# Ledger of designs, part 10: miniprotein binders against q93zb6

Target 1, 365 residues: q93zb6
Amino acid sequence: SSSSSDPLLVKAAKGQAISRPPAWMMRQAGRYMAVYQKLAKKHPSFRERSENTDLIVEISLQPWQAFRPDGVIIFSDILTPLPAFGVPFDIEEVKGPVIQSPIRTEEDMKRLHPIDFEKLQFVGDSLKILRREVGEHAAVLGFVGAPWTIATYIVEGGTTRTYTVIKNMCHTAPDVLRALLSHLTKAITEYVVYQVEHGAHCIQIFDSWGGQLTPEMWERWSKPYIEEIIHAVKKRCPDTPIVFYINGNGGLLERMKGTGADVIGLDWTVDMADGRRRLGSEVSVQGNVDPAYLFSPLPALTEEIERVVKCAGPKGHILNLGHGVLVGTPEEAVAHFFETARNLDYQTLFQNHVPAEKAEPELVV
Below, E stands for the ipSAE of ESMFold2; O stands for the ipSAE of OpenDDE; V2 stands for 0.75 times the mean of E and O plus 0.25 times the DockQ between their complexes.

## First folded at step 5 (miniprotein)

Design k3 (at its last look DockQ between E and O 0.47; V2 from the best seeds 0.00; counts 0 for: pae E 2.5 > 1.5)
Fold by ESMFold2-Fast, scan of step 5:
Structure k3 (fold): chain B 365 residues (1-365), chain A 81 residues (1-81)
Amino acid sequence: as target 1 above (365 residues)
Amino acid sequence: SPEEIKKLIEEAKRLLEEAKKLAYQGDYEKALELVQKAIEIATKALELAKEAGDPELIFEALFLIWFAELLQYEIEKKLKE
């Protein structure tokens, strides 16, 4: 478990010297793959697919078997840990995730309890199997939603287009919202540590709904809780890098750097060179090829990948898309993306900024 | 020594952060001056790291030179506008 034996992705996250950028994709397993669509027809319940160890492992490994990315993220849902600390949910075919009993009052918060990992054994078991199956060839990634994003689901009662309830609670019930965010911060911290202890090499924090806040509101209602999680996780799991991603993060990059995350994920709308300049030399970056480029001719995709890599620099870059893989993405384009990443060479791309490759020592007979 | 090289690396980083702040404020001439100073210091760190045969320090110094050049390009572009 020394840094020299870390997977390529972990070395990149830590800003260590490597020969090429590692690559993986957000929403790596899913509907763009024929093999996933076939499995989903046999097991149509999303909760079955995300809560059964054998199915989680099978689905998580589908893109690894097909494309050999440098990272394998556990197939799961951002809401998966919620029942384990007192917030049951259902997934309805048309509506998606539904929280039948939202938490909006001090009385509602009495339903919350410390996270119970006996209800999440399928996560821990899946991570252990994934770690064993990928061996030395890839990093296993866990993930979690940030407290603001999770609180939004809980108080809105599921997905929302308006964010009306949670935004109004910032004004009308701020003490209740702070208490909820504090409870979520503790549960999320424990869940991250649990994932690391069971095999995750790296954790990504998603604040999917943080981008709908103004920067000032995000600093009040999201950033402090994320900082607390990162600080606590780094104390308990000092060798595990943390990636932080917000969709629509162009206005938040400097503030995201301030959370203490090792890697900042860039949205596809951010110019990589600008993002790199703004974040400085002391953090790593992830991303940020526009997912739409996967629909372009393969030579154009290669040029864009090389452009992004050159803008990210020869150190501290995890190649990814700037957002999740889109439904309908050609599998051939995904294969080409990962093959392109494997064929990159930092020494060639950055001739004056990476040491020349040393010839192997001559074997003395 | 590794400690001397690390001090040069940290000074180059400090100069680049200050240059970013000055560029944000529109002081491109002063920002450029600090970027150029950071390149000088990072280059000294690189030569010492090569003498020490420390691949991590060599790579860190080279990365800082690359980053400084990235910042320099943008500042020079703004000065030509």
Scores: ipSAE 0.551, ipTM 0.865, lowest interface PAE 2.2, mean pLDDT 91
Fold by ESMFold2, look of step 6:
Structure k3 (fold): chain B 365 residues (1-365), chain A 81 residues (1-81)
Amino acid sequence: as target 1 above (365 residues)
Amino acid sequence: SPEEIKKLIEEAKRLLEEAKKLAYQGDYEKALELVQKAIEIATKALELAKEAGDPELIFEALFLIWFAELLQYEIEKKLKE
């Protein structure tokens, strides 16, 4: 349908006129919620919780039922598609992701195959149900990991603090690494399109380990593959906004804009006013309240939300945290965040501003 | 006309980009002059968009005024140092 029928979050991503910023939170479903903890006790396997359609839908809707965010992101993991193209993994309760057979050599690469959506039916089915359940009241979000981030997991065999194996491959086996990144780029592109075709309104690309590269290395080993994904997706899914987020992205902002993403997600280490000035007037932003503010007194949280929104301006802002919700976060603080966001009004926030040359600017309704 | 209003909006954007470049180089006084000119142009675009009853151009002009004022505040802060 027309752009006027889009959810508030999609309108914000496209820079359209709206009365308030939409809000959602990275990791808004999770262990900080009592209802999630009860479900996790009944279903202790993360793979079951993230790969069973009914559980995915129940978990994804828990924050919707409690807080009514403007976006509902599918409960999933950036590693979820790995078995669908030949990389089995497990998730241990404490240790996290484990990839028992890393890919580091040309011989290892033979295990890869084109992405098999038969193994990902639970993602597609879940997205369709979420789209139906939230109707016009929220956007449904899908997500992927960027090729560098996914390659890091596959090469390292899990999470890492050192990145030593993949960084060494940049020198010792660059052609193998480029081949791996190219295979991942193709698989991830198809997986983005798959999510859009099954109901996602908006896709977020996470390059969680991209912030651990120098900017010049990021330009060599991450950016080109992200550009290829975004280019292909915009051709095949022209109505779908793409949000691009890197943890620790203060040194990369202008380079991130160069990928062609519609929205740049800012982490909490970037001052929103500074980020806005650096990114310019043509791209939308997401973020970036520090998750630690959810542990602050509620008036301090309100003040920070208002400050972030004022700094982001009356256009092209998706209010979010600068990182995912932390374990132990009070549910009441999350509720307060969303209630504060719903009560914001751009006319009030910016109508009372006295510009140097003009008072009471008018906004398009 | 909508075409004239869009031309004003484009000129304001170009001035703001040049002002950012000057501020990065430390030329804050020149940067401020360009930002102030951009505000004047964007304000003119807003007035014309309101006369034309063009809601999309009104929205664009209001945002540019806001963005220019964001830049102006930072530049003025640097000049006081």
Scores: ipSAE 0.463, ipTM 0.816, lowest interface PAE 2.5, mean pLDDT 89
Fold by OpenDDE base, look of step 6:
Structure k3 (fold): chain B 365 residues (1-365), chain A 81 residues (1-81)
Amino acid sequence: as target 1 above (365 residues)
Amino acid sequence: SPEEIKKLIEEAKRLLEEAKKLAYQGDYEKALELVQKAIEIATKALELAKEAGDPELIFEALFLIWFAELLQYEIEKKLKE
């Protein structure tokens, strides 16, 4: 049965028996690493770095080479597929993502087309190479933005702090917004399947802006489209775990459980034990060390990792940060995080919760 | 049998989900009773899983015990408030 050869991260996501939590970090490839900074000076365009197979692979493998995480996420952006379905964008140094022609009307919607994977070959090729390079030692992670999050960029014309245009469209142009979200749902579904077919073991869905909605608005405008993606992906790729992450999700946990995701990603503002109680025993969790702890003394970082792991319980936990690695994070602290994670053992950590008497079945792993 | 162990695990899960609902409704006394019963059932499942040498069932039962103890602590805290 194919289950014995699954990477540790895939086993954790499925809630299978394992000796320790697998670990990876959001933004584990990034500006905090000297090797990334050196490469980024040579290739200053973010789009150049994220849309070239060799550069994607090299960057994605920088953390693999340095730290040996249990998960290797492809170096990409949630906006990477936009040009493949008719939305051009640029990344400006100061402003970040810029969409020159926002979609806000039915006439604007005519620019959208089905996702063209000929424009995304660099993603597929990169995933295949990454799968080969890590072998059975790590899970290759794909990722996408949720329809609401992607629609926010498209409608606002880039990064927003107020979300006033898209939130207004919920009332003034609801049919246009539903059409956009439905189009994105189809494109993102196909893109998830494409990533799996090219070697992603696990997919993370980022609804980064979903946490800026009221719970009611999130259930109306984000959740249905995420449920549609997860349902369609589960039908086509039944063995692929799906991680669902929202930054600032403390008010949404019970609603997130309803999406059918295998793993709910927690940010650091959620107590891990509270998150476990609220989500229940049937959903795995990811997280949730505060990225700021990577600036703390290493003993304090160790204690916090152990605290989070103990609060998550001896099953269905993917150790991560509650958000991406911060710029200026010491590489030594990241190394220590992964070393600590590798040295964890659930039998040792939970000994006081195991009735002491009948200890020793040698789990020959 | 593995089937008996799985049945105990499913019963423990059911009791814990019911206990969570009762605790959310403020019926902490009944929630505590169900959690304690879930611990007993999950402990029996763990013993049987260890005897069967099934790692998956062992860790499932261990997790349910841990989860039940986590709920118990919170319920007991609410009963003292």
Scores: ipSAE 0.501, ipTM 0.821, lowest interface PAE 1.2, mean pLDDT 93
ESMFold2 (binder alone), look of step 6: mean pLDDT 89; pTM 0.868

Design k4
Fold by ESMFold2-Fast, scan of step 5:
Structure k4 (fold): chain B 365 residues (1-365), chain A 81 residues (1-81)
Amino acid sequence: as target 1 above (365 residues)
Amino acid sequence: SPEEIKKLIEEAKRLLWEARKLAEQGDYEKALELVQKAIEIATKALELAKEAGDPELIIEAFFLIWLAEILQYEIEEKLKE
């Protein structure tokens, strides 16, 4: 079913007829913006910035005020819900996330409890305000980390390059890991529903570390839990599209489609035309301009945006980067990206298109 | 009529899905036959959608033609092997 009042991004997620792709960026609010840098100097704690309603709203709206993207994602962290179900953490400016009491054993599992939304009112309140502020001009996005990605932080005690502890648990403590993933699945499902009930038009699931698994391991250790979340959320919130993104997802696209997500996010290494071919007409796609293109001359950025849009096709495409906005990205390039998206017209773009796989060599005489 | 056009779009989708499954199974000759039929039906749907001035149906039909042409190219390349 379609609603005429749905934001452009929601219509795209549902594969409905629209005149241009909607656009937003992963890590949309952040350090590349001068206004964010000023706010961060005044409020240097990342947890303060991500857990105070006034600051969350101000930061989330900074790119909206500057660039008018078609999506406004709540400024938050994938670890934000963790204390609400028994996993305290801190975010240190240099070191990043720290979980001082990792969960690795049956005894550690006793610290987990059902999610307590009294500890997350700042999320619900922020979403309500964002929904009111953007009106009908943009979609409000919420997000969650997938169980595998969240479990990686919990088990490793923070960020790691090798993910050795969690990978070893797949072999040496699989029952503990399954119990953790099951608990996370329940907490994350409730958190998604909470975000929808408080104003999110659309939810993105990030399985950022899922790309480190072989496809067979991902199907064992990540996919079932994501599938359970998506099915439960769709039953309770049937009108809310779900976007699914994995960092390093080139080998996983068909399996990602199998989760029941409405939109599959492509990382920057996937050729958009190939990704579209592999996924078919039944799902929408998001992405996937390489964030490095934002450092290119503006005409080259325009050409890349148009190339990606043409490869994605005239429906079911949410224009985005293939991963988050990089620190040091010129604000002028971000402005140009969104202006380019607003000025696109599918009819104009597709007048004489030929799919990349069918392009014929020029006849030279 | 919009209902007639929707019926053509659904038939083209069905044929395209079957062609993809046959190609996955290695039956490239039958897959090519079905993808060509999908293009034919989707093209008819596009022409009728343009006459009706229905942007939703125009976009659906055009997208199906675009996907079917990509699949046709893949199948034709496999048949060369």
Scores: ipSAE 0.000, ipTM 0.326, lowest interface PAE 14.0, mean pLDDT 87

Design k6
Fold by ESMFold2-Fast, scan of step 5:
Structure k6 (fold): chain B 365 residues (1-365), chain A 81 residues (1-81)
Amino acid sequence: as target 1 above (365 residues)
Amino acid sequence: SPEEIKKLIEEARRLLFEAMKLAEQGDYEKALELVQKAIEIATKALELAKEAGDPELILEARFLIWLAELLQYDIEKKLKE
């Protein structure tokens, strides 16, 4: 019945037998594309671009129209759901995201409330349109930031390189931080379910700043909340695979597996074969071509893609970069990446000098 | 010898390919038989590659074992249905 019609990416996420790896890219829509740059000049506010249904759909479909990836991720920001549960923000050209009134005390937390989806209709409407437009050919992906990553933005007041305020709260105000993380866990769980109910085939959770924690601190302050989200989402949306990604995750792979995620995204610094060995057979993997390879000659890019695919294996692999697409990436290289993925065949890649009668069986319909 | 190890890797790969095709056709019992044979042969190749100290052959044999174990897991799940 309906599971047999799952998109290639969803089948890969579930570890089902497939003929080739599906492929998509983190930061798939963006500034490397000329069409995006032109749109951004006309609509210079990132919040306008990420909170207007027509613009979200147009931007999300730009890489689909150009490259036909196997996944189409909604153009959005991890901070997008924040105003809906009581944390307003702005995005400034130089500073990036700014939270004017950070939450650092028990008194500040009184501003938090349950997530209000009336304020997020543009997300639901956009996902519904994307599912209609590409759902027969590609997976629609939603995404969300993990509680630790979101809490870091909230308590730091925006982006940070030092993580001073949140790290200090781990020692001086742990009860306040736990209460904030618990509230975020509930809001994030509801937001994931909302995205699935409105058209997402698959959800990626990313803990961008979790990679800056020691393994012990990550296991204490991030892992439990991610496990709670995954458990709750799987209970309510049992057919939706969850991808979990942390930048700089080489030291965390085994702990990431412990969250219950279906797919673990590997950072570009992790050797794919080693990553697969460490994670074992119970989970799928995503990644992990170095984004810098997109600046290499096309034959070198092809060789690297094939190397990564061979290391990942013919099952449970979603081909991706190990990090987001970089500004200045040639569109020709992105096109070549997706074309290379479409032209791969697992049977061909994993066969060697086998007798002709058994080496290449004909496809029988 | 490197030649002997390569022949074992080739045979394990052939069996895995045949097992994958049988699994797609729904012949899970025959697919399981072939994947178990592939694991046996690839494990022998890995032992010989480690003795030879050849990192490329170690990687290839380890990868085939790992691949076969993933396929075995899925076939066994289907058979429990």
Scores: ipSAE 0.000, ipTM 0.165, lowest interface PAE 19.4, mean pLDDT 86

Design m10K
Fold by ESMFold2-Fast, scan of step 5:
Structure m10K (fold): chain B 365 residues (1-365), chain A 81 residues (1-81)
Amino acid sequence: as target 1 above (365 residues)
Amino acid sequence: SPEEIKKLIKEAKRLLEEAKKLAEQGDYEKALELVQKAIEIATKALELAKEAGDPELILEAKFLIWLAELLQYEIEKKLKE
């Protein structure tokens, strides 16, 4: 293995020796940037922006050009692969994702088919270009929604705050829900492998709606499918680290570790030191600066970044926010975040945190 | 040798995971004993890794000691209650 050629972020994901934590942000490209807002005015359809190779590449590279993060995530949507296996959708500016024909019955399930990558060439082509443009300097990240999160969109017909339809299906149509989750698991596994084969160094799995389940329900309805995906991907792409993130994950950390993910993303409400203690030595961590800190004075932001890094430990940490970057975030704060990360030094930060290093350098007996 | 250092690291990890489980079960006295043993073994691994000049093994040993200190702090806090 040529681990020396791996990007900083990949080395961190694998818990290898590095001089500082790599940094990137969830929702890295987007509305907080003036250049994105200008492009969105010219191309107002989100689907146009997320399904055109040239636009995907341009948008994904906007934060790279401005801030030089250690990770460049492809500009896309977790619903992007859905039409390729039989679930059409649209994205409306006010309503967000809309699935006009939800899947809720055995009859509806007949519309599903194996994933057709001819309909996703814009994803593969974009990843190839991103890998060529930044691959020597930063990790290219792909991503995917977990089966529970994707199923929630599909059965609810879009976004939901109550989760009424999918929670009801757990009781009234559990066989249909299990069949849907199994189909999604196969399609998601193939989509992850596709992204890796086309240039992604690292994949993040988002189970955004999994955090709304009790731990027992998550263990039953989400964890087994995520574990199956990770197991299958590791067999086919053994060198690709997988990051696993759930919004509201404080009660799920130990169970998330059980999925086989290499990196566990912590939301901003989890104390980083507590998270590290609970997760132990076998996984790396990502996060978890509160996105609201980007609205703080820059010295306060620096102190919070340093605090989080010190709590995450001397290895196996991908610095990130604990949630996506917020609309209205000052670009100057984002620039400061990445500059602060580049100026960190593990040797300086951790020289006094190891018992052996606290011993007197000179002892005259 | 690298194999001897890796065995020490593996044993320190095992002890640390056992200590975590004992602490979760409320057995703080036994947890503290295992944490202290994990620190001793990881410190031995660190000494040997420094002699071998292996940056990955040095980092792993240092990380285990650092992680054990976090757990030790929580256990000692619970024992004072």
Scores: ipSAE 0.423, ipTM 0.827, lowest interface PAE 3.7, mean pLDDT 90

Design m13L
Fold by ESMFold2-Fast, scan of step 5:
Structure m13L (fold): chain B 365 residues (1-365), chain A 81 residues (1-81)
Amino acid sequence: as target 1 above (365 residues)
Amino acid sequence: SPEEIKKLIEEALRLLEEAKKLAEQGDYEKALELVQKAIEIATKALELAKEAGDPELILEAKFLIWLAELLQYEIEKKLKE
């Protein structure tokens, strides 16, 4: 398709002229929705829900049917591709993801192999169905974890609060860690291309745990691998925008811009106007309404959405939360968020070229 | 022409990046001078883009004016301190 026929979200990612910001939410399908909770009780295994095509499609479309966001992200897990290249995992209640056989040595690395897409058919099939179901009305988003974030799960054996094992490997086994990150980079690149070929309009890269590194360590252990992925994907899928998000990214914005991503996702702790000044004109931004604002009175939520939009500027903005939707979020607030986004008009908002920083601060209730 | 407008946009962007560096170094007076020059050049680009009827160039010029005003507000705030 030509760039003029792109969905609103893709046009925003490319910094093209549009009448309003598109909107979607990280974790938009999930536990805050009553329909999801009912389905999860009937199908209690998260692996079943994330690896069955019919369930993936049903869950992914729940927020689109209810709220009509401008983006529909495939319901999946960042660990989903791991078994396809030699790293099996389980998801346990309470503990979450568990990798019983972590990779920490040169010998462990022998289990890794090139990614086998026969094991990921449910992802490709789901994306094709989602693309068909949303038509021209929304962008389909795929996503993937960054090599550092995925390596952390693999090396730690699951979720970690300390990052002790992977940080220790930076000093005691750097060649093993580099080899793991290199293998992950190749597998992730192929997985991104696979998602695009099967229907994704846009891909988001999550380096959720990259924010736990100092900027210098992130430049060494994460940035080069992300940059390699982005360059390879852009060569093979030149029309597909890439969104890059790190939780806690305030100290990393300029370095994230350097990866070649089209869109930088800002977390809720970054002032949008400050983020825009630091990033300049060459990239688009995504975010960054504090998810906690969804618990505020609806007029306060409207004012915050308008404030964020005005701070992001008249182009290159994908409206989102600065983090995933929180458990217990009222569905009425989510509906209001998307309705507010649809009612925005850039021409009206930017008639006088007034930066949001000049606006009087709103009282948070 | 579109190429002349793009050159003005690039020059305005160059001045804004230079102003940003000066502001980071604490030279707010020189930074403000460059921001004001960038606004003048971007405004000229906007007028030419409107005459050309090019919506992408109009948007780019408007965005640069918006970005320059954002930086101007920050600098003026520091000078008021």
Scores: ipSAE 0.162, ipTM 0.683, lowest interface PAE 5.5, mean pLDDT 89

Design m13W
Fold by ESMFold2-Fast, scan of step 5:
Structure m13W (fold): chain B 365 residues (1-365), chain A 81 residues (1-81)
Amino acid sequence: as target 1 above (365 residues)
Amino acid sequence: SPEEIKKLIEEAWRLLEEAKKLAEQGDYEKALELVQKAIEIATKALELAKEAGDPELILEAKFLIWLAELLQYEIEKKLKE
């Protein structure tokens, strides 16, 4: 298999020689776009928008049509696969995701079953269409939540600020929590493979709530399950790179590298040069422009993009934000971000080249 | 027939219980063999239950497969340690 036909983003993920960094954004499709807001008014149910093939495809392609990013991520929700293995949920306007029947006991565990892909055909169908529409020009990305993050939603009954119930289960019901995490590991592995088989070039694993654990607790309750998913996926889908991202990951970078992921996504609070030094040359990085820079004057945004790219080095970098696109972000700033990325040239930027491991951030005065 | 499907489910349960005992004794290789057989038989029961259109047998077979897959995951993890 020749890597010459791979999309730019896949080449970057594999650390191959390229002329510029590819770019995409977490939360790429969404409320910052006028076209999305108009569609959402016609189809006000988030579940309808995330579970209808035509709507998923239309929404996923909105930023592609407007900005031509190097990656097109399927419009979906982290909870989308849950009903397919026995955990129904709803999305309420104010509260967001709600799981009416949380799983907290051995008895509750009896509701779980293996993942049923007949309930997820809209995901597979959407990925096939996206691959057909943009696959010659951009990478199609699928994604999934990590077992800890998904278990947190299931156990807490939705979004939480304290993580009290799941953290208490680590001490009071560890066997139940281990059984839940093991089931989720199996379901997630199958869901990742399903997305790859249906058109995803690349998969991002989100352990959004892993940063709420101490490093020791994350090493015990999250890392082993993520390692198993990555190991299993790489055996079954050896050509598919995996990106791993945690919110607030500054204290976890070395442990994240240990999962076997091809690309580590850096949170916006991490200094890119420091992150590159800590991770070394054998792994690629993604990120990590502060989403708040999209509210800055365009020349300041250009300077920040160039600073981040210079700190990341001339290969193994997928340019992104260090967090998702914020509501109210100007579309002109997003367009400028992608235009800036397309106009970058590694030869020009690194004419006086300093290796990534020794690179220092530009001083701002 | 429903009777034949129930017998397959019962046999898969027997194999799963034996696999649990072997895993507790540290015989992970034999435990893995038995849990894989349990999954095979339970999967056959599931297909027959789907053909019969029996939602209760479908759910029972799925639940059994789920338990067997959890045990398989734990056994494989121990074998790789």
Scores: ipSAE 0.000, ipTM 0.097, lowest interface PAE 25.9, mean pLDDT 87

Design m13Y
Fold by ESMFold2-Fast, scan of step 5:
Structure m13Y (fold): chain B 365 residues (1-365), chain A 81 residues (1-81)
Amino acid sequence: as target 1 above (365 residues)
Amino acid sequence: SPEEIKKLIEEAYRLLEEAKKLAEQGDYEKALELVQKAIEIATKALELAKEAGDPELILEAKFLIWLAELLQYEIEKKLKE
């Protein structure tokens, strides 16, 4: 096969025959790397780093150059597309992301408009460059926040620990929240298609805050919009796998399977074997090594990686952490994770074990 | 033939889905019987897939055996071993 063949990660996402699990990490580029820290000191604005094509490409390729993962995710922010459809934000040193003018009323909704990709050219340009740079050696991943997660940022005015404003809106302003989620669903669908058209092999949907809902509330306020996005994207981009991840998803796995995603990302608190049993053969899985294992001795990390891979089965597994890379993670451990993944072999790990027959005792004389 | 192997794989998947449903209803004895039947059929599919030299069917059969063994372990744990 040639440069037109699917990368290892895409084959795994589709449940195709492969020799080993592909591996990448959530929050792959970032502060745990010395080269990133040096670049961030020279370019201290996060908005500059996430909205300048040259910086996005440089940062996204830092883990590629150091570790050669099977996936290269674009360095970006979950809020990056927001200004393009009418929701400006800032990143402040202490508070992090801040939305100066939250949307909470029918009047606020008038600020929303269809997504303007002229404001997101740096995303498309970056994806094209990443695709050329990695060639057939890795999959380029794009990503997007799910409507509930994005609505939470917009409604809360930034990050939240309590989710009180958006949860209260489910009861006090449900029509406004439904209208916001519908607008976000359309914008997110277009943004996913845009990323695919500009070079992404695969897209991950993050419903990072969906795990803060009860299963019944998630079924009402998040699942229908995610399902709509996936169905629309699959109609327009039928060859592009969709990975779906929720932080704290142990209680939601079967419902997540129901969205039509190709791959379900498992949180680190889910037992991989249990998750695989519950999800069955219709979907692939991603994850789910506990990020804390990267602080363990390297032999213990190897043993845990092999355990997770054996529990995930001989196909349809994208090896990852069950959560993003933690601040302070040793680069040596990340290097070891990817080297371990490259040295795995499904044929060896899943050989049929023939029962060892005990030799009969021989009496000599 | 590839079609016969696919039919065996589909039959084994059908048995595993039925076993899963029975296990959810608390009928562990019947669930275990169906899981063991699925392993038998999937093992036959694996042998035929190896003879056919079809790497995708070999992988499908191996995955099915692995999935069935995982379900068997959970059912046996609910029973008595």
Scores: ipSAE 0.056, ipTM 0.612, lowest interface PAE 7.1, mean pLDDT 88

